# Ledger of designs, part 9: VHH binders against Alpha-tocopherol transfer protein-like (Ttpal)

Target 1, 343 residues: Alpha-tocopherol transfer protein-like (Ttpal), of Mus musculus (Mouse) (q9d3d0)
Amino acid sequence: MSEESDSLRTSPSVASLSENELPLPPPDPPGYVCSLTEDLVTKAREELQEKPEWRLRDVQALRDMVRKEYPYLSTSLDDAFLLRFLRARKFDYDRALQLLVNYHGCRRSWPEVFSNLRPSALKDVLNSGFLTVLPHTDPRGCHVLCIRPDRWIPSNYPITENIRAVYLTLEKLIQSEETQVNGIVILADYKGVSLSKASHFGPFIAKKVIGILQDGFPIRIKAVHIVNEPRIFKGIFAIIKPFLKEKIANRFFLHGSDLNSLHTNLPRNILPKEYGGTAGELDTASWNAVLLASEEDFVKEFCQPMPACDNLLGQPLLPEGLISDAQCDDSMRAMKSQLYSCY
Below, E stands for the ipSAE of ESMFold2; O stands for the ipSAE of OpenDDE; V2 stands for 0.75 times the mean of E and O plus 0.25 times the DockQ between their complexes.

## First folded at step 1 (VHH)

Design e08 (framework vhh_7ocj_1)
Fold by ESMFold2-Fast, scan of step 1:
Structure e08 (fold): chain B 343 residues (1-343), chain A 121 residues (1-121)
Amino acid sequence: as target 1 above (343 residues)
Amino acid sequence: QVQLVESGGGLVQAGGSLRLSCAASGFTFSEYAMGWYRQAPGKQRELVAAIYSGGDTRYGDFVKGRFTISRGNAKNTVYLQMNSLSVEDTAVYYCAAVSDELAYLFGYDYWGQGTQVTVSS
């Protein structure tokens, strides 16, 4: 049922696997060690077009494309990093390249979200109980990101802080190869959220967030479950549904207060008692601890100066608009360092 | 940030007509679906009429053939023409705006304060 949205995009799982060619797989590239189980290797082959025997070639092909088309793009080119983008776009090289370019473009274009992005800078959001990742995966191995907008108090901090916490969590989740193959599920709890409060999430911010999630972030979102939404949300969804792409519409489930509907997709044994489950009380402290333990990794990723010169901040990433490393001076590097400072 | 202001409500005799207007600001009006909802005392809020960004319309069963929704993109305004009014049409009428693409994520629907319509005798 849940694979229905993937089939609408010519899923890798419908690719013919009855070929007589059985080449020996090459060894993994130097510096990359596959952490997938045999079952996940099979799943990646079926769902993502990932062929272990071609993994090295596919990663190298993307690396070569980056070097040729975007020679001045400041990005990691290591195997594990590039593999995230290939998996997110089912090994379509052109789509993976565009996703990588967009990923870096989004990070440069929205400093309010991406500057100084580290757990210690988000203590107020994390302590509010706005989000957590449930301790158990769903039956398909998807981590469940639980979001509670009611915990946000607009007078305490702007909505961009909530967005920062979501992206921080997504950056942590995509480090896992299992998550790159399985994807994630979002559980959004609208209990206590008024339509007036929701209006603080303006259309400009909404377009940016969704644009980044769809076209700028290498994670597969398999389903979005919405619970405790006001009754009117079902009517509103019915109005917009005909205008949504079928793949998007099929990923959104409005449950209201119907926990039996939710439990069809998310079993009771992985859900906290707040959502009719048996996995104890909803716990945000454990995920907060995971994020805080990752502080040094986030400081390294988001609070360091860029290693190569790029075009000026806010400009689109195009080969003609970029500055080579040989033309990059110390003043430009210092300016970029200030914007990525950990303060 | 976003504002929806309803006008045109009031008192009217059964069989009469009213025209409601909703002036919108703070978003790209032409890209949004616009709707009218109503809520009578002790009842749930229900859809009266909707008009999509492309111009297609939808009506609640109880008003089909009597009410007409229209939009003026140049004026950022949506209208509800209400004909052959009955006592059962007495309610607070609310204007709503929803993004055709994104309303299901993080709450994009916007609501006006509502305007009272009272139908006598």
Scores: ipSAE 0.000, ipTM 0.121, lowest interface PAE 15.5, mean pLDDT 76

Design e09 (framework vhh_7uia_1)
Fold by ESMFold2-Fast, scan of step 1:
Structure e09 (fold): chain B 343 residues (1-343), chain A 123 residues (1-123)
Amino acid sequence: as target 1 above (343 residues)
Amino acid sequence: QLQLVETGGGLVKPGGSLRLSCVVSGFTFSSYAMAWVRQAPGKELEWVSSISGSGGSTYYEDSVKGRFTISTDNAKNTLYLQMSSLKPEDTAVYYCARDHYEPWYDTSGFDYWGQGTQVTVSS
């Protein structure tokens, strides 16, 4: 089946939200300009319930909900940023708001992954050849994120550095409106993965990674293709599967060494020769260059001081940058607790 | 409590017809797209047909186009699949499914399923 559902749901309204109770709004961002082609506008209408005539109204509704329900949440309220969350949750305002809150909560709950997240901090991972984005999209317009766990050497740096590189790449990809509509495909090459290496991706890390991807990141993952998996992979999948939503688990495709099976979804002309394709040799340098060229954007987004109760309330931070429990009111404590929760 | 209950399956000869029904409870029927999905013995699930919540748009898998018709009766909270010109390859368990908003599919994710109803096409 290749058909898109035209699932219709009444979008929640902000009619119950009192404007008199909202804090002073930030200034409006400069006007949003849609970069989608006509075909992608049609696809977004059919798959995401995005109605172009209501797009800015829907974005404003989400912005108003954030201002009302999470007035102290340190987040961008730009049209383009908020639209990522609406598209990821098919314009369901409540689900989009929860995703936004979870997005920030996940980032705060895992500083080993999200603090100082910038390309220059990950040069060793990037140079290892662990990760790249293929130069061509699949037939549905999905970018293909290729990962090779065998390129990681545990003695050189911890597994969290590989996870950092994945999330850095996802942050870069989701900036594209085309990617927000089409989604991505993951191609995981397990050639050479030993039991020792696999043991580093235990159930705690798996739960965190899967939870963030399902409930804390505004990206549509359309398929996960796994090639060259060793016998051990059935055990790894058994660890991961309980944390996946049932329908998402059904998007995992195990190809083993049968590249003809892979080619039914990823045609040869978009794949490098390592995966039976005709698009030359696997190139990690080009994607690394794209990430490094984005250094300043990542510094602005991920290398700012984490917000504290005092700062979120517009008050000076303590000299050490620490917040005492006594300085936060009950609503602020509740909000901070929610922001530190992933799934 | 959300429930989807399929009825109308049975044994039919090639070229025959059957009408499947799915009675829905526990949600606003007209607010969701609905689908029929089937599973033949020893095979994976196959999407068959979908209908929008308004009933204004219908979609079909290529092998059933012109033979199957999906429809709804919002007053009765019932989804139908009218099957005609049935073939042995249509033999499967047929499931009624509610469409929900999941970011992982070209089709919207199905979040609630019925128990299924068996359709057997043989001479």
Scores: ipSAE 0.000, ipTM 0.149, lowest interface PAE 12.8, mean pLDDT 78

Design e10 (framework vhh_7nfr_2)
Fold by ESMFold2-Fast, scan of step 1:
Structure e10 (fold): chain B 343 residues (1-343), chain A 122 residues (1-122)
Amino acid sequence: as target 1 above (343 residues)
Amino acid sequence: QVQLQESGGGLVQPGGSLRLSCAASGFTFSSYDMSWVRQAPGEGREWVSSISWSGGSTYYADSVKGRFTIARDNVKNTLYLLMDSLKSDDTAVYYCAKEHLDYSPYWDMDVWGQGTQVTVSS
């Protein structure tokens, strides 16, 4: 019996360390219950290397890595939360950990976007009709995020409010396990975009936004469809392109006014009349209601005091808990990393 | 079990053409995006091309744009890569893979076939 119980202990020695007392870890989060259909479990295995028989083992491994390497990182350690990062990085523990660190680093490095991030604070941009999520998914199960920059009036509020609304929508979408596996599609309508509006989206903002989407947020973007783009879009894309990974850049489709080109990828039955579809008129109110109904969740996650950037990166705290410019620079470099020689 | 079997590689002279095939089994081929990935000796994995589940959308790496064409036959469960104007730099083992490989730092984990060798030499 004692031999049998000892044979179950195959882990390395976890001897008591008197010279390096580890903080008592927080209690284990509540157990995970998978909401995926059998088809989506199969898809996750095939596309993400997610083995359901090892799912809890993989989540625990990431949790242990966070506790060991970033013991003071203020983050959720729930199974469902950590699983988002594993799925976004095909169950590569090191890449998932880096994505989680970058996720929190991005939130600390851009307070104009991430401070007081809640639906009620964004009523003006939501009511403008700037963005919505279409009611139907595409044939691959991807939700379609529709954005219309022509609805933004720069004199009413800065461009960062539009970015806040996009991020808030992405945070809501990624809560769905189906979305974690299937990903999303972006439909961007550039009708009526003026030169003055385009001037607000410069290289600095483009660099930060692209960095967050590629290396700081656990979402799979399957395609970006651009319709009604004016001549100015060539200039906008030239600003963005240097910050995009080649694979992602090749998922950008410019349709102009050719809706038949759009319909090759997005069936007419999921599109509103504005984009040549049969799914009724474009409705932004329904998605706005979904966001407003989730107000308390956003308040809990994004409206609490933020710890210092140094503390999150395992660095010594600055006097008075100020965020280090060096730590923020390092976080931004990590977000842009795509060097294959380091793999 | 998911299986992808590549074929059609070989030795070809610069400026020549080849047609690669990938026979898919063990999954509903018509429901998935498919990709071609290559690896030259001593170098990392390079994405070459992708095609959507319906065949309606195609994507190409800048290095092959205008020279290569990706196609699929959903009735025969076969993926194709039509390679024209081949260059010495195209010399690599070509692999067939499910889905675009955006999130994989380990593309070898997503490759189910043994690959097919393409050598462009005079």
Scores: ipSAE 0.000, ipTM 0.208, lowest interface PAE 16.1, mean pLDDT 77

Design e11 (framework vhh_7b18_3)
Fold by ESMFold2-Fast, scan of step 1:
Structure e11 (fold): chain B 343 residues (1-343), chain A 121 residues (1-121)
Amino acid sequence: as target 1 above (343 residues)
Amino acid sequence: QVQLVETGGGLVQPGGSLRLSCAASGFTFDSYWMGWARQVPGKGLEWVSYIDSGGSTEYQDSVKGRFTISRDNAKSTVYLQMNSLKPEDTAVYYCARVGYDSEPLYYFDYWGQGTQVTVSS
């Protein structure tokens, strides 16, 4: 019966040994340099189960699992790349492996978002002021991704271009080891969002975006702060809420027009004047310059020919555990099958 | 008053094609997702396809590759092109508008009267 194997945890043999039984770790290989401060090393040990003395052994264990279980997966096997997935899943090898598989599966499943992903292709979105990263981190060291949906004009380009810009920014942020440890905060400003604009962020797009962020991208989201939401946002949030894991749903904070509520979570000295802060006016140009300076890296990573879809037989590529069956009724089960299909 | 009027149903042989049309009125068509659902004899109502306001589409697995949903915002019309029809596709097909409410799931808030599609020799 295969049902028994579904309940078993598949872990590399080295992870099954107690710490007292492990051999002395080898020194870090030449060319890998940890950029974490002493405080961040301590934080990673406490919050992520990251032991510096075992870091490269853990990376090697994940690499061996990828080679054994997914030999045909086209992926980087670099130490720094694999470490992102280990950190995002608190050094649980099985969960890190599933996240890596989902990461590549999501990229193949949504070419409208992931094909030709480069800053120069997104100049209209970037110049609109839709998105920026604030210049200062929050007290936990989280970068703050600020999104303004009202800056989007649907007649100029489809909503997928906004999603591309968000994903491009997340890919840039996760390159930092500090961000891998600390995570990010999202500040979404819904001022001026109409029913017409809201209708473009429908249930299937919301499910795909949330599925990627929760189960397909190696980033830790510590909070989502929403300000100036219109009453219609209650309907939008009701659509997305069932796709959110309980932990993440509890990290959503709806402030309305109450900036004092926002300031208890994000201090005034890191916020621009637009959000009641003292850090000057909202600046989108600086982050746009950072992205454009990264053009060559994005071309190399995302503008090569995509790997062939493994689902040439019309069967869905099914990474089990991407979305829990307990999160869907009959209508949601129909919706779930769409997310897992390669198209 | 919101109205959705389906046309294009009929009798077709297995392997044949039909194109369904849905004329919408009484609301800002461009602002809403539209979809098709079908009532299969003995099985109840099942979703077939969605199209969002931007033209992105989703399909139920059993019709993927055979059916194509599209919309013409200038005419306030949504279409369902059905190819390679099977006896199992025999159903009453409903055009529907996708609504939003405070519940965790979206729902169809307005439905057409339906059009019969029969696949038989």
Scores: ipSAE 0.000, ipTM 0.126, lowest interface PAE 19.8, mean pLDDT 77

Design e12 (framework vhh_7ocj_1; at its last look DockQ between E and O 0.02; V2 from the best seeds 0.00; counts 0 for: pae E 17.5 > 2, placed apart)
Fold by OpenDDE, look of step 2:
Structure e12 (fold): chain B 343 residues (1-343), chain A 120 residues (1-120)
Amino acid sequence: as target 1 above (343 residues)
Amino acid sequence: QVQLVESGGGLVQAGGSLRLSCAASGFTFSRYDMGWYRQAPGKQRELVAAISYGGSTRYGDFVKGRFTISRGNAKNTVYLQMNSLSVEDTAVYYCAAHREYGWLDSYDYWGQGTQVTVSS
């Protein structure tokens, strides 16, 4: 009578897999907070058709349009970001959307300018003194972007680096809501610009830059003041003028060597000594420091690998008139020949 | 020619419901923000509801979740479902279309309006 000892195999207690608490979704990004003064809010209402009470709903409307029409557009959908485009197009949704599309289209179409776009990569341009933002705004609240093409040395870096520096500066400026409302003024000093330097500003580059500024960047350019333009500038301007919309063309002011003419538009107290102002010496170091201090922001925005947008954006996002390389060569060959015959 | 034609108005008892429709023609409906406004006798015109091109909605403060605006792009029609109507909702309701300025009070086009009367 062999007592079969029933060895009760104690079933191993199934260790309750602790429900891995899914990491709480990151807190909702802090809601948009308007930084505008009451005066600027009023200005935005009058000039941009911005209503504070509907601002976020307008942003949401644009967001919905982006999602619907361009679901594969790799773009920020943040309130502050979308608001730049609404403000730039006076809250016209269609125009704002088109501007946003063009903004990204321009970035993709010109990798030489937009690849690795960060302040540290532009140190040579920044140190050259090619551009700066003046420390004071004009009476309308516009920052003054000062450009000095003579400071560019073609042997040091290509002209695209200058464009990169301008773009980076515009990106920095447009981060301010104040700049979004007020816009900017450009002061271009063409003192000492040689024919050799001017030749680097071919029609193709000019067209691209103008295209970006007019239809590919969310900024209001209120005026372009040109000073110390040499005789050759007329030729350059003649080349550029056909590419300018009437609105922008009417905002060009040619002052030549007449600083009094400049002072009628930009008061002396905001201008450096170099331009007959009383605001001290032209300082490039301060703006350079501002840009360099923003390195991380630009790296995050411009240095991340753009997702390979699959070929579905086959339609040239840039108006056909900007892409047709072929016909502009013949007219410029003819103009080059005329410019050489006058000398 | 641009036309906005409202329908669905009428007499309803308090607590009742109405559905307003606005048929749009003569413009690209899908590119316009649409809205409903109302004007009671002796009062100013006020926003009831609006729907953006992208489908975002806004409502007047008095709506308090009672009304819903929607759009049917395939039919070029905007709708206003009105529930829990009160005597205070008695007004002429106007359909409006806007394109250029987002959520502005100035619309580009207006309908002739439809009368909504809520009886006690």
Scores: ipSAE 0.005, ipTM 0.282, lowest interface PAE 12.2, mean pLDDT 83
Fold by ESMFold2, look of step 2:
Structure e12 (fold): chain B 343 residues (1-343), chain A 120 residues (1-120)
Amino acid sequence: as target 1 above (343 residues)
Amino acid sequence: QVQLVESGGGLVQAGGSLRLSCAASGFTFSRYDMGWYRQAPGKQRELVAAISYGGSTRYGDFVKGRFTISRGNAKNTVYLQMNSLSVEDTAVYYCAAHREYGWLDSYDYWGQGTQVTVSS
């Protein structure tokens, strides 16, 4: 009764789907294997508009856009890499492309944070216990990134090392397809944080870090839980609030010393005893070991020379006036600040 | 030569409307984000509206739904429809072009500006 067509590989036809049944995903090419469980496939479909039957088509569409619009951009075009950006932007191609471009621009424009970004370069931060990832995920499957600024002694290393450790950790976390779908939560413990220490995180640094997390990194941050904040935290928060989009600003939850409020969002069975939990003592060594075991992957992916950006006379494939990658990135960041500052 | 040429400015009564146009040449228009900025005497230049190459829009808080930015890629033109104008909207309005390419851009491309004057 229905007519068949060989075009089913490029688009659905009236004869290709019925009754809302989801067909099995096509096999991935060599070098990419989808690791999502059935529950995560359903979650990705509902929350991210990810359709397994079209996943490779969507990745190819993004790849083609990169080749067409940014032919000299130094970026991986691997399926797994591009998929991170599609997931972070709910498979909106234009937003995913912009996120990919911003991701590379941010990394090129802030070498103090992003050069030589590997676990062995950050042992002082890792050993300080400034950050860790808790061993258990929350009920939604989110990893919990725990940040403890009181562990940082400014005379031991500059604040940029803490920022490097955060981005190193985020890069490791987004390798997991589960994390790409579920996102992460942040638990920030402000116990013992002085105004003097907080002043190191001024408006300039705050704008860079928050801007990268919102518009230049392919990760979904579902909540930021603040505990033990000092009474003046409203003033500290006011430094960062101008850089937050409304949606992300509404994901900040201030618990003070009320650990029962925290436990409503993060159950005791995933929290260490330091936060009123039953998951044992806070353990920073296990996450440090996970990072260090990935040293070679980080060196391969993030510690290779980036291609220079050229302005080739007579036939530039880049916008007019481009001089160098570093200079262009800085100029673009200034222009983006002017163009997209809505306040 | 890159050129951005604004038109459509002028004198208008409070409550009135104007439509600004910015004709672009000398670059691949469809690959650039476009924006409108304004500068009143004695004030800093501020963003009025922006539209990405993919069509996403942003507006300054003072716009309050009164202005609409759009682009016609076939005509290499970006538009700003300005409704319900008030005296506070009196300024020179500038068209700007940027590439949303995080490691590119030697300079902002800017037009010469068009005067918008709203009378009481």
Scores: ipSAE 0.000, ipTM 0.123, lowest interface PAE 17.5, mean pLDDT 78
Fold by ESMFold2-Fast, scan of step 1:
Structure e12 (fold): chain B 343 residues (1-343), chain A 120 residues (1-120)
Amino acid sequence: as target 1 above (343 residues)
Amino acid sequence: QVQLVESGGGLVQAGGSLRLSCAASGFTFSRYDMGWYRQAPGKQRELVAAISYGGSTRYGDFVKGRFTISRGNAKNTVYLQMNSLSVEDTAVYYCAAHREYGWLDSYDYWGQGTQVTVSS
């Protein structure tokens, strides 16, 4: 669509709706240029129903929906940014819109996690060795996010700092178009985790974190591999497994101490020595350096004051309060009501 | 309202053929993975054939080379062509539609099933 068509959908005098309505327009942003290889373009067509010939048309459709349904939402409308949400929801416009709204709702509703979200604020977590991204992708091109809860010392800082580091890493990973198409794998190492330490990750926090990953973040999680878990984890999983959809249950792998089981999914040549691999010793410093090098970008994105209208429109961050695909119509209706009360 | 309606089941002699159809309504058919499952008396439900929204197919080990799954997006219908039928293929055949939107969020719709009986 032309800029003239866009202007018909917004108030021309409201600066918060469009910078292009200013008397002196800002410099043109760089246009979207696809960075996917030919194989990834084919994979996106097959797995995400992404048609390259319609890509920018689909992005424009989502942009128009945001402008129409959520005109006061403070969000990037860049092609590359909106494309993350389309890819995460397999080019379903309504689901992509809901994900975008939830993404910003999470930022507003949980300031303990999302406020001042930048690498320099998380040096203690990063230096603890709690998380890293392995240097090599799995055979399907998925980056492997490795977390080690045993490296966290509760007396040094609260569990929310670990959660901040996870979301900071996910924000960095999802900037890659390859990651948007391929998704990620999580490798969680529970070696040495005490009952006392585990008590800090209670059901309320667990529901919030899982809810955001499911309904509020444009990341495709292909598998969760758990190693060195306490025996009780398999018992808990056996109890909940019948209540999960088969495809969802098949994404969770509890390996215990059986690294040969892990190696059937993650080959030895991409794993560090700590997980029976041949890719050297586990290195957290390289990923920490990548995050720190991105400091300025995170400050611009996550360390700016939010507009008053966005604060007024804040949504509850509890999983019960997140807009899920199962309840999208009711939640969108409620959010529209709040939007029209802002002004 | 989501609905999957199977047809084409019935009685057939061993060595014969049947074509099952499943007409879908109430959702965007072209975006869903479609599958055929079967359940014989005293046995677990098993996958017969699946076709992704992208057209990729998968078959159960005992039907490969005999059965063919296809879809007609214009007609919102998925088909199962069953050739060289044996008594062991006797089961209730279920149509299913699957879509995943998030890593923990999926939609699974099931038809009521259609009986296939193969006699010797």
Scores: ipSAE 0.213, ipTM 0.582, lowest interface PAE 3.7, mean pLDDT 82
ESMFold2 (binder alone), look of step 2: mean pLDDT 84; pTM 0.861

Design e13 (framework vhh_7uia_1)
Fold by ESMFold2-Fast, scan of step 1:
Structure e13 (fold): chain B 343 residues (1-343), chain A 121 residues (1-121)
Amino acid sequence: as target 1 above (343 residues)
Amino acid sequence: QLQLVETGGGLVKPGGSLRLSCVVSGFTFSYYDMAWVRQAPGKELEWVSSISGRGDSTYYEDSVKGRFTISTDNAKNTLYLQMSSLKPEDTAVYYCAKDFETYGSWTPDYWGQGTQVTVSS
């Protein structure tokens, strides 16, 4: 919320050149078709510094940077994929590149969350009612991700399964260009959460989750609304606060049982009855169906074998035998150092 | 076999200082994030401070910020907590912890009794 209210800046990619010295933008190549409405194109220009006439030129610049600085990174270089990272960092090439590198680094550093990530593997979480995406967007066009930690039973499966379900949902949401421009809102309902259950979200888990969301995932989180939090929530917030960037901390809103406070930001007509709204009862089945319908896409993306050290160094871009075991070890140590930046 | 051993506690007057140590064995110290947690009589475990495996990032609970300093000595496989301006509210058994609990709980991996810190006049 605070970041989107900041004055628009000229993208670093063009900031050093006068208008008379700017090279002409190339035409859109075949293969990428913008799905944004005219209003969203205007919003992206005003809020993200996305100039439609420069869009594919900016994508190409990021692609060239990836090929030059990280030639061995196993990543998609598709226009649509790279555009997610540019939009998440307001077309700042350096920050978009860092986000892309961190995205892949975080995924490799936490196999308990990111390996075999597919809807069918998460049926217990999906059936528990732990999370859903509300059927209506907020006034800013943000999808609302609703989570209910009390629906988790620790004896049934570890907390990492809940985290897997959250990231699976974020991966699905970010595929939408509308969501890339508008961002998302999180509504977290802490009703019934015991101190024992809350202890499972300790500093190490909080550090990893928050680090990935802030620096390793190309999604714009516009607000986090927390309702029904217990009196000890100051303790829970104290655990996560050291890992939050100042601007992101300012997007956290603690409503307690005051639903009128919630309704100033999320109007009643988009909220279910459980949160004082008029949009019917909370429905998790519809979002579960959306995820399950995407099973094949997630199997292709997240259920492939991890690349070997030589593949991470990009064997096709280097002659065979040029990369020694020692070089792989050095590269893995360097990448492990970068992975810590996600935390 | 993994082991964490805490030492350095004791009795101290309000405003005093203590340095806690945690000797780590059985694993590569620099690969894990380390934390100090404490438990006061009749209360639940409270997180106090964390440090990254490389020692380049530190985090503190608000009530101890500016008074406590977490640090590591990788050559000695030792985690430290330098405590200054101690208050009666800091009275607790202090434990060091590593990594994440297998079932999502961060319940500390500690072996032993911890180290008792008592702040009284």
Scores: ipSAE 0.000, ipTM 0.143, lowest interface PAE 19.5, mean pLDDT 76

